# VHH binders against IgGFc-binding protein (FCGBP): the designs that were tried, part 26

Target 1, 184 residues: IgGFc-binding protein (FCGBP), of Homo sapiens (Human) (q9y6r7r2070to2253)
Amino acid sequence: AECQAWGDPHYVTLDGHRFNFQGTCEYLLSAPCHGPPLGAENFTVTVANEHRGSQAVSYTRSVTLQIYNHSLTLSARWPRKLQVDGVFVTLPFQLDSLLHAHLSGADVVVTTTSGLSLAFDGDSFVRLRVPAAYAGSLCGLCGNYNQDPADDLKAVGGKPAGWQVGGAQGCGECVSKPCPSPCT
Below, E stands for the ipSAE of ESMFold2; O stands for the ipSAE of OpenDDE; V2 stands for 0.75 times the mean of E and O plus 0.25 times the DockQ between their complexes.

## First folded at step 21 (VHH; framework vhh_enristomig)

Design u4 (from s4 with N35M; at its last look DockQ between E and O 0.68; V2 from the best seeds 0.74)
Fold by ESMFold2, look of step 21:
Structure u4 (fold): chain B 184 residues (1-184), chain A 118 residues (1-118)
Amino acid sequence: as target 1 above (184 residues)
Amino acid sequence: EVQLLESGGGEVQPGGSLRLSCAASGFRFDWYAIMWYRQAPGKQREWVSTITSEGKTYYAESVKGRFTISRDNAKNTLYLQMSSLRAEDTAVYYCARDLREYYDTKYWGQGTLVTVKP
């Protein structure tokens, strides 16, 4: 199944639930929150979002995959590049027999032996594919992967901001009252 | 390659109307918020209006009720309908997708001149 984030931003979960969310913090996109299924590798995918002029919307600035005790980051600030543990690497990149990263057009694509695939176009478009072995074990903006779109945000009461895992002080969606200025 | 091309500027009398267009290419136009800015001679660029990918609109106080932003996603085109024009509206008008690299960004157009004459 594939979860996507694109544009200012739109999301579609692993179960096909569509929603929009304009927060500017760091958010959990997907992880096996109670541990991975037997024989599956643990992982965490997070996104960091930013404004790009208008205060009314945000965009995905970067996406980070943590897997195999490594951190792999793709970013709009350096398109078509990959950092592994904070260090730029040459593409194509191979981490032992565990994962491979390569360029495909504008995308940097990371694939793992566990069957995960993460792509980012260096602008706003994130795609995360997870294998069926993770069904029912996942949480985050991408939902719980149970083939029911209706419950994908239930763990946070329908509020995607509940998946915040970081971000600069004062980050968040711009709303009239909490914002220092009107949304523009 | 991302491109934004403004058109529709010209000379107009006070109280007149103009419609500006911004043709977009090289990106998924229907994914992004787009903005109008303007710059009068000797002044800083000024935000005019924003429209989100879902069509929600925002306006600077100085143009509210006189200007209308719109988009046609099928034509990849942004519009600014300008009415009740005044001398202070004289400026080069720009469309922009993104301000990350301010004046050196590839996400700005080259501008179209609007002159409101006495």
Scores: ipSAE 0.687, ipTM 0.836, lowest interface PAE 1.2, mean pLDDT 88
Fold by OpenDDE, look of step 21:
Structure u4 (fold): chain B 184 residues (1-184), chain A 118 residues (1-118)
Amino acid sequence: as target 1 above (184 residues)
Amino acid sequence: EVQLLESGGGEVQPGGSLRLSCAASGFRFDWYAIMWYRQAPGKQREWVSTITSEGKTYYAESVKGRFTISRDNAKNTLYLQMSSLRAEDTAVYYCARDLREYYDTKYWGQGTLVTVKP
C-alpha cells in the first residue's frame, strides 16, 4: 500500500483515508508502533512541515527514513539530493544489498529489497510504499494499515497533531494572524 | 520550472477598480496556496491576500472589503479583483507560491504595476 502527502498538505493514508493537516512541526509519518512483524525491518519515517510565506498553510520541508541504523533525509531545501547520516551522498546510492536510492525525474526514490519505498520530489510530494507484511502494525499520519480507513487517526483522537515527534522551537504556534485550524 | 506571470496592472483613479491576473505553470497549481504581495516605492514588500488549495481566502486588514482573491484551477490562474482603490494601493503587485528566504525569486513573478492617482 502507499501513503501520500502533497501540497498544502493533503494526506492519504495507507488505507485510503484523506485529510488535510497544516502543522508546522515534525510528525511521525509511519512506523511499527509496537515493533516490526517477525522477519521485517524496523523503520521510522518522519516529516517536518513549515510555512512558505503564509500562516494559512504549511508544506513538507523534509522527510527522514530511519532504517538499518542509518538516517536518510530528503528535503525541499536540497532537491534531488540525499543525506545519509547528515552527509550528502552521490546518487545512485547503494547501502550494501539492503537499500538503493536513485533519481527518477524530480524524485529521489529510496527502496529496500524488502519492498519499502520512499519518494520525495523536492517540493511537496511524498510517497511511502509499505509491504503488506506490516499490515496492522503501523502508526503515524499514514495510519495503522489495517484496511479500515475509519480508524486511521483514532490513536490520536482524530487529531493529526498528536503524531508530533519534534520540531523547532515555537513550531505549531500562531505567530501572526491569520492562523487557520491546523486540521481541515 | 515553476513560473508565475502577473498582468492587469495600470493606472486608475481613486475609487476605481482593477483586476489582476497571475498565470501559473510548471507545478500542480491546484495543490498549492497562492498569495498576492505588493511593494510600494521605498517600502518593504507586504502581504495582501492568500487563497489556499481548498479555496479558503485571507486578506490583509488594509484591503479587506475592497479586494477579492480567487482562482481558476482549470486555467491555472490566480486573480485579484481590486475595488475602491486608494493612492496607498499604488505598488508593484506580485503573485507568489513560495516565499522561502533560502530560495530565489523563481517562486513568484516579475510583478505588475498598479498606480492609483487622480
Scores: ipSAE 0.845, ipTM 0.912, lowest interface PAE 0.6, mean pLDDT 93
ESMFold2 (binder alone), look of step 21: mean pLDDT 83; pTM 0.846

Design u5 (from s4 with T52N; at its last look DockQ between E and O 0.77; V2 from the best seeds 0.76)
Fold by OpenDDE, look of step 21:
Structure u5 (fold): chain B 184 residues (1-184), chain A 118 residues (1-118)
Amino acid sequence: as target 1 above (184 residues)
Amino acid sequence: EVQLLESGGGEVQPGGSLRLSCAASGFRFDWYAINWYRQAPGKQREWVSTINSEGKTYYAESVKGRFTISRDNAKNTLYLQMSSLRAEDTAVYYCARDLREYYDTKYWGQGTLVTVKP
């Protein structure tokens, strides 16, 4: 299944639930909630959102995949580039036999042998593909992947801001009016 | 390549009306919020209005009730209907998708001049 985020910003979960969320902090996009399934790799994907000239809206600034004890970061601040553990690497990039990263048009695409795929166009479009093996075991903005879109945000009471995992001091706060609702 | 081109500026008397347009290309226009900014002579650029991808509108207090922002996604065009114009509305008006500290100029136009005078 695939989870997507685009624009200012719209989300569609792995189960197909659609929602908008204008947070400006760092949020969990997807991870196993209570450990990965047997035989599956543990991973964490987070997104950091920002304003772009107006407090009325936010956009994805960066997306980070944590896997195999490494951190892979894609960012609108450096389109078509990849940082691994804070260091820019040459694309295409290979991490042993476990992970591969390459350019596809505007997208940097990161794929694992287990079937995870993360793509970012360096602007606002994020795509996360997750293998079926993780069904029912995930949480975050992309939902729980249990084939029921109605309960995808239930763990945070229907408020995507509940998935905040970090962010700069003052993130999520209305500094100057007008400010939008955190979610719609 | 992202491009934004403003038009519709000109001279108008106080109390008059003017409609600005902004033609956009090089990106998914319907995905993004678009903004109007203005810069008066000798002053800093100020935010005027925003319309998000869902059509929600926001206005600076100085223009609220007088200006109307709108968009036509089919035409990739942003509009600013200005009414009850005042001398203090005199400025170069810019449309902008993004204003980022690291590369601002890439995502806004060259501007169109609006002059309000008797």
Scores: ipSAE 0.831, ipTM 0.906, lowest interface PAE 0.6, mean pLDDT 93
Fold by ESMFold2, look of step 21:
Structure u5 (fold): chain B 184 residues (1-184), chain A 118 residues (1-118)
Amino acid sequence: as target 1 above (184 residues)
Amino acid sequence: EVQLLESGGGEVQPGGSLRLSCAASGFRFDWYAINWYRQAPGKQREWVSTINSEGKTYYAESVKGRFTISRDNAKNTLYLQMSSLRAEDTAVYYCARDLREYYDTKYWGQGTLVTVKP
């Protein structure tokens, strides 16, 4: 299944639930919150969002995959580049037989042998594909992956801001009108 | 190549109307909020209005009730209907997706001049 974030922003969860959310903090996109299924790798995907002039909306500034005790970051601040553990690497990049990263047009695409795939176009468009082995074990903005779109935000009471995992003090606050709606 | 091309500016008497257009290309127009900004001579650029990707609209207090922002996603075009124009509305009007300085691609146009005669 594939979770997407794009534009100002729109989200589609792994279960097909659509929502909009204009927070400007760091948020959990997807992780196995009670541990991965037996035989599956643990991972965490987070996004950091930003305003880009107007306070009415936000956009994805960066996305970070934590897997195999490494941190891989894609960002609008440096499109078509990849940082691994805070250091820029040459693309294509290979981590042994576990993970490969490459350029595909505007996207940096990170893939694993287990089928996890993360792409970011250096602007706003994040795509996360998660193998079926993780079904039922996930949490975050991408939902719980249980084939029911209606319950994907239930763990946070229907409020995507409940998935905040970081950000500067005062993130999410509006300094100039108009302020974005936290829900749609 | 990203382009944002404003048109429709001109001279008008106080109380008059103008319709500005912005033709967009080189990005997925229907994904993004689009904005109007303006800059009067000797002043800083000022936010005027925003329409988000789903059509929700926002206005600066100085233009509420007089200006209407709209978009046509099939034609990749943004509009600003301006009515009850005042001398204080005289400015160069800019169409912009965003004003990031750290990104190499500029998502804003060259502007169109609106002059409201005293």
Scores: ipSAE 0.680, ipTM 0.840, lowest interface PAE 1.3, mean pLDDT 88
ESMFold2 (binder alone), look of step 21: mean pLDDT 82; pTM 0.836

Design u6 (from s4 with F27Y; at its last look DockQ between E and O 0.67; V2 from the best seeds 0.74)
Fold by ESMFold2, look of step 21:
Structure u6 (fold): chain B 184 residues (1-184), chain A 118 residues (1-118)
Amino acid sequence: as target 1 above (184 residues)
Amino acid sequence: EVQLLESGGGEVQPGGSLRLSCAASGYRFDWYAINWYRQAPGKQREWVSTITSEGKTYYAESVKGRFTISRDNAKNTLYLQMSSLRAEDTAVYYCARDLREYYDTKYWGQGTLVTVKP
């Protein structure tokens, strides 16, 4: 199954639920919130979003995968590059037998032996593929992966902002008036 | 390569109308919001209007009710229909996807001049 975020932004969850969300904080995209299934690797994927001039919309600035006690970050601030534990690495990149990262056109693509795949185009387009073994164990903007699109935001009362895990002071809301309609 | 090309500017009498266009290429136009900004002589650039990828519209208070933003995703084209024009609307009008300064690619055009005669 594949979760996507693109543009100003649009989301489609692992269960096929489509929604838009204009927050500017750091949000949980996907993680096993009560621990991974037995034999499956734990992971966390977060996104950090930003305005790009207009206050009416936001865009994905960066995405971070935490897995195997490492942190891998892809960003619009440095397209076609990868940081591992805060240090730029040469692509293609291999971490033992655990994961591989490479360029595919504009995308940096990270794939793991566990079957995760994360891609970011250096602009706004995030794709996260998660193996079926994680079904029912996930939370975040990508939903709970239970094959029911209708309940993917239920844990946060239908409000994607409930998945905030970080961000600068005052993120997610207009700091001052007047703002475009999403924050006034 | 990303390109944004404004057109349709000109001279117009007070109370008149004018339609601006912006042709976009080099990116997925239908994924992104797109905006009009304007800059009057000696003034800072100001936001005029935004239309989201799904067609939701937003306007600066100074133009609300007089200007209409629209887009045609099949033609990768943004429009601004301006009515009831006033001297204060005289400016260079810019089409912009975003105003990021850290990104190497520029997502704004060269502008088109609108002059409302006294």
Scores: ipSAE 0.683, ipTM 0.846, lowest interface PAE 1.2, mean pLDDT 88
Fold by OpenDDE, look of step 21:
Structure u6 (fold): chain B 184 residues (1-184), chain A 118 residues (1-118)
Amino acid sequence: as target 1 above (184 residues)
Amino acid sequence: EVQLLESGGGEVQPGGSLRLSCAASGYRFDWYAINWYRQAPGKQREWVSTITSEGKTYYAESVKGRFTISRDNAKNTLYLQMSSLRAEDTAVYYCARDLREYYDTKYWGQGTLVTVKP
């Protein structure tokens, strides 16, 4: 299944639930909530959102995949580039036999042998593909992947901001009026 | 390549009306919010209005009730209907998708001049 985020910003979960969320902090996009399934790799994907000249809306600034004890970061601040553990690497990039990263049009695409795929166009479009083996075991903005879109945000009471995992001091706060609701 | 081109500026008398347009290209116009800014001579650029991809609108207090922002996604065009114009509305008006410090000016246009005078 695939989870997507685009624009200012619209989300569609792994189960197909659609929602908008204008948070400006760092949020969990997807991870096994209670450990990965047997034989599956543990991973964490987070997104950091920001304003781009207006407090009315936010956009994805960066997306980070944590896997195999490494951190892979894609960012709108450096389109078509990849940081591994804070260091820019040459694309295409290979991490042993476990992970591969390459350019595809505007996208940097990161794929694992286990079937995870993360793509970012360097602007606002994030795509996360997750193998079926993780069904029912995930949480975050992309939902729980249990084939029921109605309960995808239930763990946070229907408020995507509940998935905040970090962010700069003052993130999510209204700095200047008018400030819209963070959730729509 | 993202391009934004403003038009519709001109001279008007106080109390008059004017409609600005901004033609956008080079990106998914319908995915993004878009904004109007203005800069008067000798003053800093100020935010005027925003319309989200969902069509929600926001206005600076100084223009609320007088200006109306709208968009036509089929035409990739942003509009600003200005009414009850005042001398203090005199400025170069810019449409902008993004205003980020780490980017150059490619995400906003060159502007169109609006002059309000008797």
Scores: ipSAE 0.830, ipTM 0.906, lowest interface PAE 0.6, mean pLDDT 93
ESMFold2 (binder alone), look of step 21: mean pLDDT 83; pTM 0.838

## First folded at step 22 (VHH; framework vhh_enristomig)

Design v1 (from u3 with N35M; at its last look DockQ between E and O 0.67; V2 from the best seeds 0.70)
Fold by OpenDDE, look of step 22:
Structure v1 (fold): chain B 184 residues (1-184), chain A 118 residues (1-118)
Amino acid sequence: as target 1 above (184 residues)
Amino acid sequence: EVQLLESGGGEVQPGGSLRLSCAASGFKFDWYAIMWYRQAPGKQREWVSTITSEGRTYYAESVKGRFTISRDNAKNTLYLQMSSLRAEDTAVYYCARDLREYYDTKYWGQGTLVTVKP
C-alpha cells in the first residue's frame, strides 16, 4: 500500500483515508508502533513541515527515513539530493544489498529489497510504499494499515498533530494572524 | 519551471474596482495555495491574501471586505477582485506560490502596478 502527502498538504493514508493537515512541526509519518513484524525491518519515517510565506498553510520541507541504523533525509532545501547520516551522497546510492536510492525525474526514490519505498520530489510530494507484512502494525500520519480507513487517526483522537515528534522552537504556534486550524 | 505572470493593473479612482489575474505554469496549480502580495513605493512588501488548494481564503485586515481572492484551477489562474479602492492600495501586486527564504528561486511573478488616484 502507499501513503501520500502533497501540496498544502493533503494526506492519504495507507488505508485510503484522506485529510488535510497544516502543522508546522516534525511529525511521525509511519513506523511500527509496537515493533516490526517478524522478519521485517524496523523503520521510522518523519516529515518536517513549514510555512512558505503564508500562515494559512504548510508544506513538507523534509522527509527522513530511519532504517538499518542510518538516517536518510530528503529535503526541499536540496532537491534531487540525498543525505545519509547528514552527508550528501552520490546518486544512485547503494547501502549494501538492502537499500537503493536513485533519481526518477524530479523524485529521489529510496527502496529496500523488502519493498519499502520512499519518494520525494523535492517540493511537496511524498510517497511512502509499505509492504503488506506491516499490516496492522503501523502508526503515524499514514495510519495503522489495517484496511480500515475509519480508524487511521484513532490513536491520536482524530488529531494528526498528535503525531508530533519534534520541531523547531515555536513550531505550531500562531505568531501572526491569520492562523487557521492546523487540521481541516 | 514555475512561472507566475500578473496582469490587470492600471489606474483607478478612489472607490473604484479592479480585477487582477495571475497566470500560473510549471507546477500542479491545484495542489498549492497561492498568495497575493503588494509593495508600495518606499515600503516593504506586505501580504494581501491567500487562497488554499481547497479554496479557503484569508485576507490582510487592511483589505478585508474589499478584496476577494479566487482561483480557476482549470485555467491555472489566480484572481484578485479589488473594490472600494483607496490611495493606500497603490502598489505593485505580486502573486506567489511560496516564499522560501532558503531558496534563491522566485516563485512569484514580476508584478502588476495598481495606482489609485483622483
Scores: ipSAE 0.843, ipTM 0.911, lowest interface PAE 0.6, mean pLDDT 93
Fold by ESMFold2, look of step 22:
Structure v1 (fold): chain B 184 residues (1-184), chain A 118 residues (1-118)
Amino acid sequence: as target 1 above (184 residues)
Amino acid sequence: EVQLLESGGGEVQPGGSLRLSCAASGFKFDWYAIMWYRQAPGKQREWVSTITSEGRTYYAESVKGRFTISRDNAKNTLYLQMSSLRAEDTAVYYCARDLREYYDTKYWGQGTLVTVKP
């Protein structure tokens, strides 16, 4: 299944639930919240969002995959580049037999042995593909992956801001009009 | 390849009307909020109006009730309908997608001049 975030921003979960959310902090996109299924690799995907002129909307600035005790970051601040553990690497990139990253047009695409695929176009478009082995075990903005779109935000009371995991001081605060509804 | 091309500027009497257009290309227009800004001679650029990808609209207090922002996603075009124009509305009007500088290129148009005769 594939979870997407695009534009200012729109989301579609692994279960097909569609929503918009204009927070500007760091949020959990997807992780196995009670540990991965037997034999599957643990991972965490987070997004960091930002305004780009208007406080009415935000955009995905960066996406980070934590897997295999490494951190891989894709960012609008440096399109078509990859940082691994905070250091730029040459693309295509291979981490032993565990993970491959390459350019596909504007996208940096990261594919793992565990079957995950993460792509970011260096602007706003995030795609996360998760193998079926993780069904029912996931949480975050991408939902729980149980093929029921109606319950994907239930763990946070229907409030996507409940998936905040970080962010710069003052993230999510409205500085001037107009503020998006989910600022608080 | 991102391009924003403003048009429809011109000279108008006080109380008159103009419709500005902004033709967009090189990106998924219907994914992004688009803004109008203006810059009067000798002054800083200032925000005029925003329309989100879903059509929510916002206006600076000085233009509220006189200006209407709209978009046609099928034509990749942003509009600003200006009415009840005043001398203080004289400026170069820009459409903009993105004001953050870390892209190497700001996403501004070249601007279109609106002159309201004193």
Scores: ipSAE 0.701, ipTM 0.848, lowest interface PAE 1.1, mean pLDDT 88
ESMFold2 (binder alone), look of step 22: mean pLDDT 84; pTM 0.848
ESMFold2, look of step 23: ipSAE 0.618; ipTM 0.814
ESMFold2 (binder alone), look of step 23: mean pLDDT 84; pTM 0.849
OpenDDE, look of step 23: ipSAE 0.810; ipTM 0.897

Design v2 (from u5 with N35M; at its last look DockQ between E and O 0.72; V2 from the best seeds 0.70)
Fold by ESMFold2, look of step 22:
Structure v2 (fold): chain B 184 residues (1-184), chain A 118 residues (1-118)
Amino acid sequence: as target 1 above (184 residues)
Amino acid sequence: EVQLLESGGGEVQPGGSLRLSCAASGFRFDWYAIMWYRQAPGKQREWVSTINSEGKTYYAESVKGRFTISRDNAKNTLYLQMSSLRAEDTAVYYCARDLREYYDTKYWGQGTLVTVKP
């Protein structure tokens, strides 16, 4: 299954639920919230979002995969590049037999032996593929992966901002017009 | 390559109307909010209007009720319909996707001049 975020932004969850969300904090995109299924690798994917001139919308600035005790970050600030544990690496990149990262057009694509695939186009387009072994175990903006799109935001009361995991003070969505001050 | 090309500027009398266009290419137009800005001689650039990817519109207070932003995603074109024009609306009008400064790629155009005669 594949979760996507693109544009200003639009999301499609692992279960096919579509929504829009203009927060500018750091959010959980996907993780096994009660630990991974037996025999599956634990992981966390987070996004950091930003305004790009208009306060009315936001965009994905960066996406970070935490897996195998490493942190891999893709960003619009440095397209077609990868940081591993905060340090730029040469692409293509190989982490033993666990993980491979390479360029595909505008995308940096990270694939793992566990079957995860993360791609970011260096602008706004995130794609996360998660193997079927994780079905029913996940939480975040990408939903819970239970084949029911209707409940993908239920854990946060229908509010995608409930998946915030970080961000500067005052980060958040301005829902009606440009403001000189941060929204709460 | 990314391009934003404004057109439709010209001279008008006070109270007149003018329609600006912005032709976009080199990016997925229907994914992004697009903005109009303007800059009068000797003044700072001023935000005028925004339309998001789904067509929701936002306006500066100085133009509400007189200007209408719209987009045609099939033609990758942004519009600004201006009516009840005043001398204070005289400016170069720019369309822009993005004001990030950390890339050399420019997501805004060269502008089109609108002059409202006194």
Scores: ipSAE 0.611, ipTM 0.813, lowest interface PAE 1.5, mean pLDDT 86
Fold by OpenDDE, look of step 22:
Structure v2 (fold): chain B 184 residues (1-184), chain A 118 residues (1-118)
Amino acid sequence: as target 1 above (184 residues)
Amino acid sequence: EVQLLESGGGEVQPGGSLRLSCAASGFRFDWYAIMWYRQAPGKQREWVSTINSEGKTYYAESVKGRFTISRDNAKNTLYLQMSSLRAEDTAVYYCARDLREYYDTKYWGQGTLVTVKP
């Protein structure tokens, strides 16, 4: 299944639940909630969202995949580039026999041999494909992957902001709050 | 390549109306919020209005009740309907998709001049 985020920003979970969320912090996109299934690798995908000239909306600034004791970061600040453990690498990139990263048009695509795939266009479009083996074991903005879209955000009481895992001081959501005037 | 092109500016009398347009290309217009900014002579650029991808609108206090931002996704066009225009509305008006400081490239147009004078 595939989870997507695009624009300012719209989300569709692995189970097909659609929602909008204008948070400006760092959020869990997807991870096994209680450990990975037997035989499956552990992973964490987080997104960092930001304003882009308007306090009214946010966009994905960066997406980070933590897997195999490595941190892979894609960012709108460096389109078409991949940072591994804080260091830019040449694409295509191969991490042993486990992970491959390459360019596909505007997208940097990171794929594992097990079928996990993360793509970012360097602007706003994030795609996370997760193998079926993770069914029912995941949490985050992409949902729990149990084939029920109605409970995808249940773990956070239906509030995506509940998946905040970090962010700069003062980060937050403007949709339900008075927001300061946009920076000029 | 992201491109935005403003049009519709001109001279109007106080109390008059004017509609600006912003033609967008080079990106999925319907995915993005679009903003209006303006810059008066000798002054700093200021935010005017935002419309997000869902059509929700936001306005600077100085233009609330007088300006209306809208979009036509089928035409990839942003609009700013201005009414009850004042002398202090005189400025070059710009539309922008985003203003990221870490980018060397700016995703906004060249601007269109609005002059409000008797």
Scores: ipSAE 0.778, ipTM 0.879, lowest interface PAE 0.7, mean pLDDT 93
ESMFold2 (binder alone), look of step 22: mean pLDDT 84; pTM 0.849

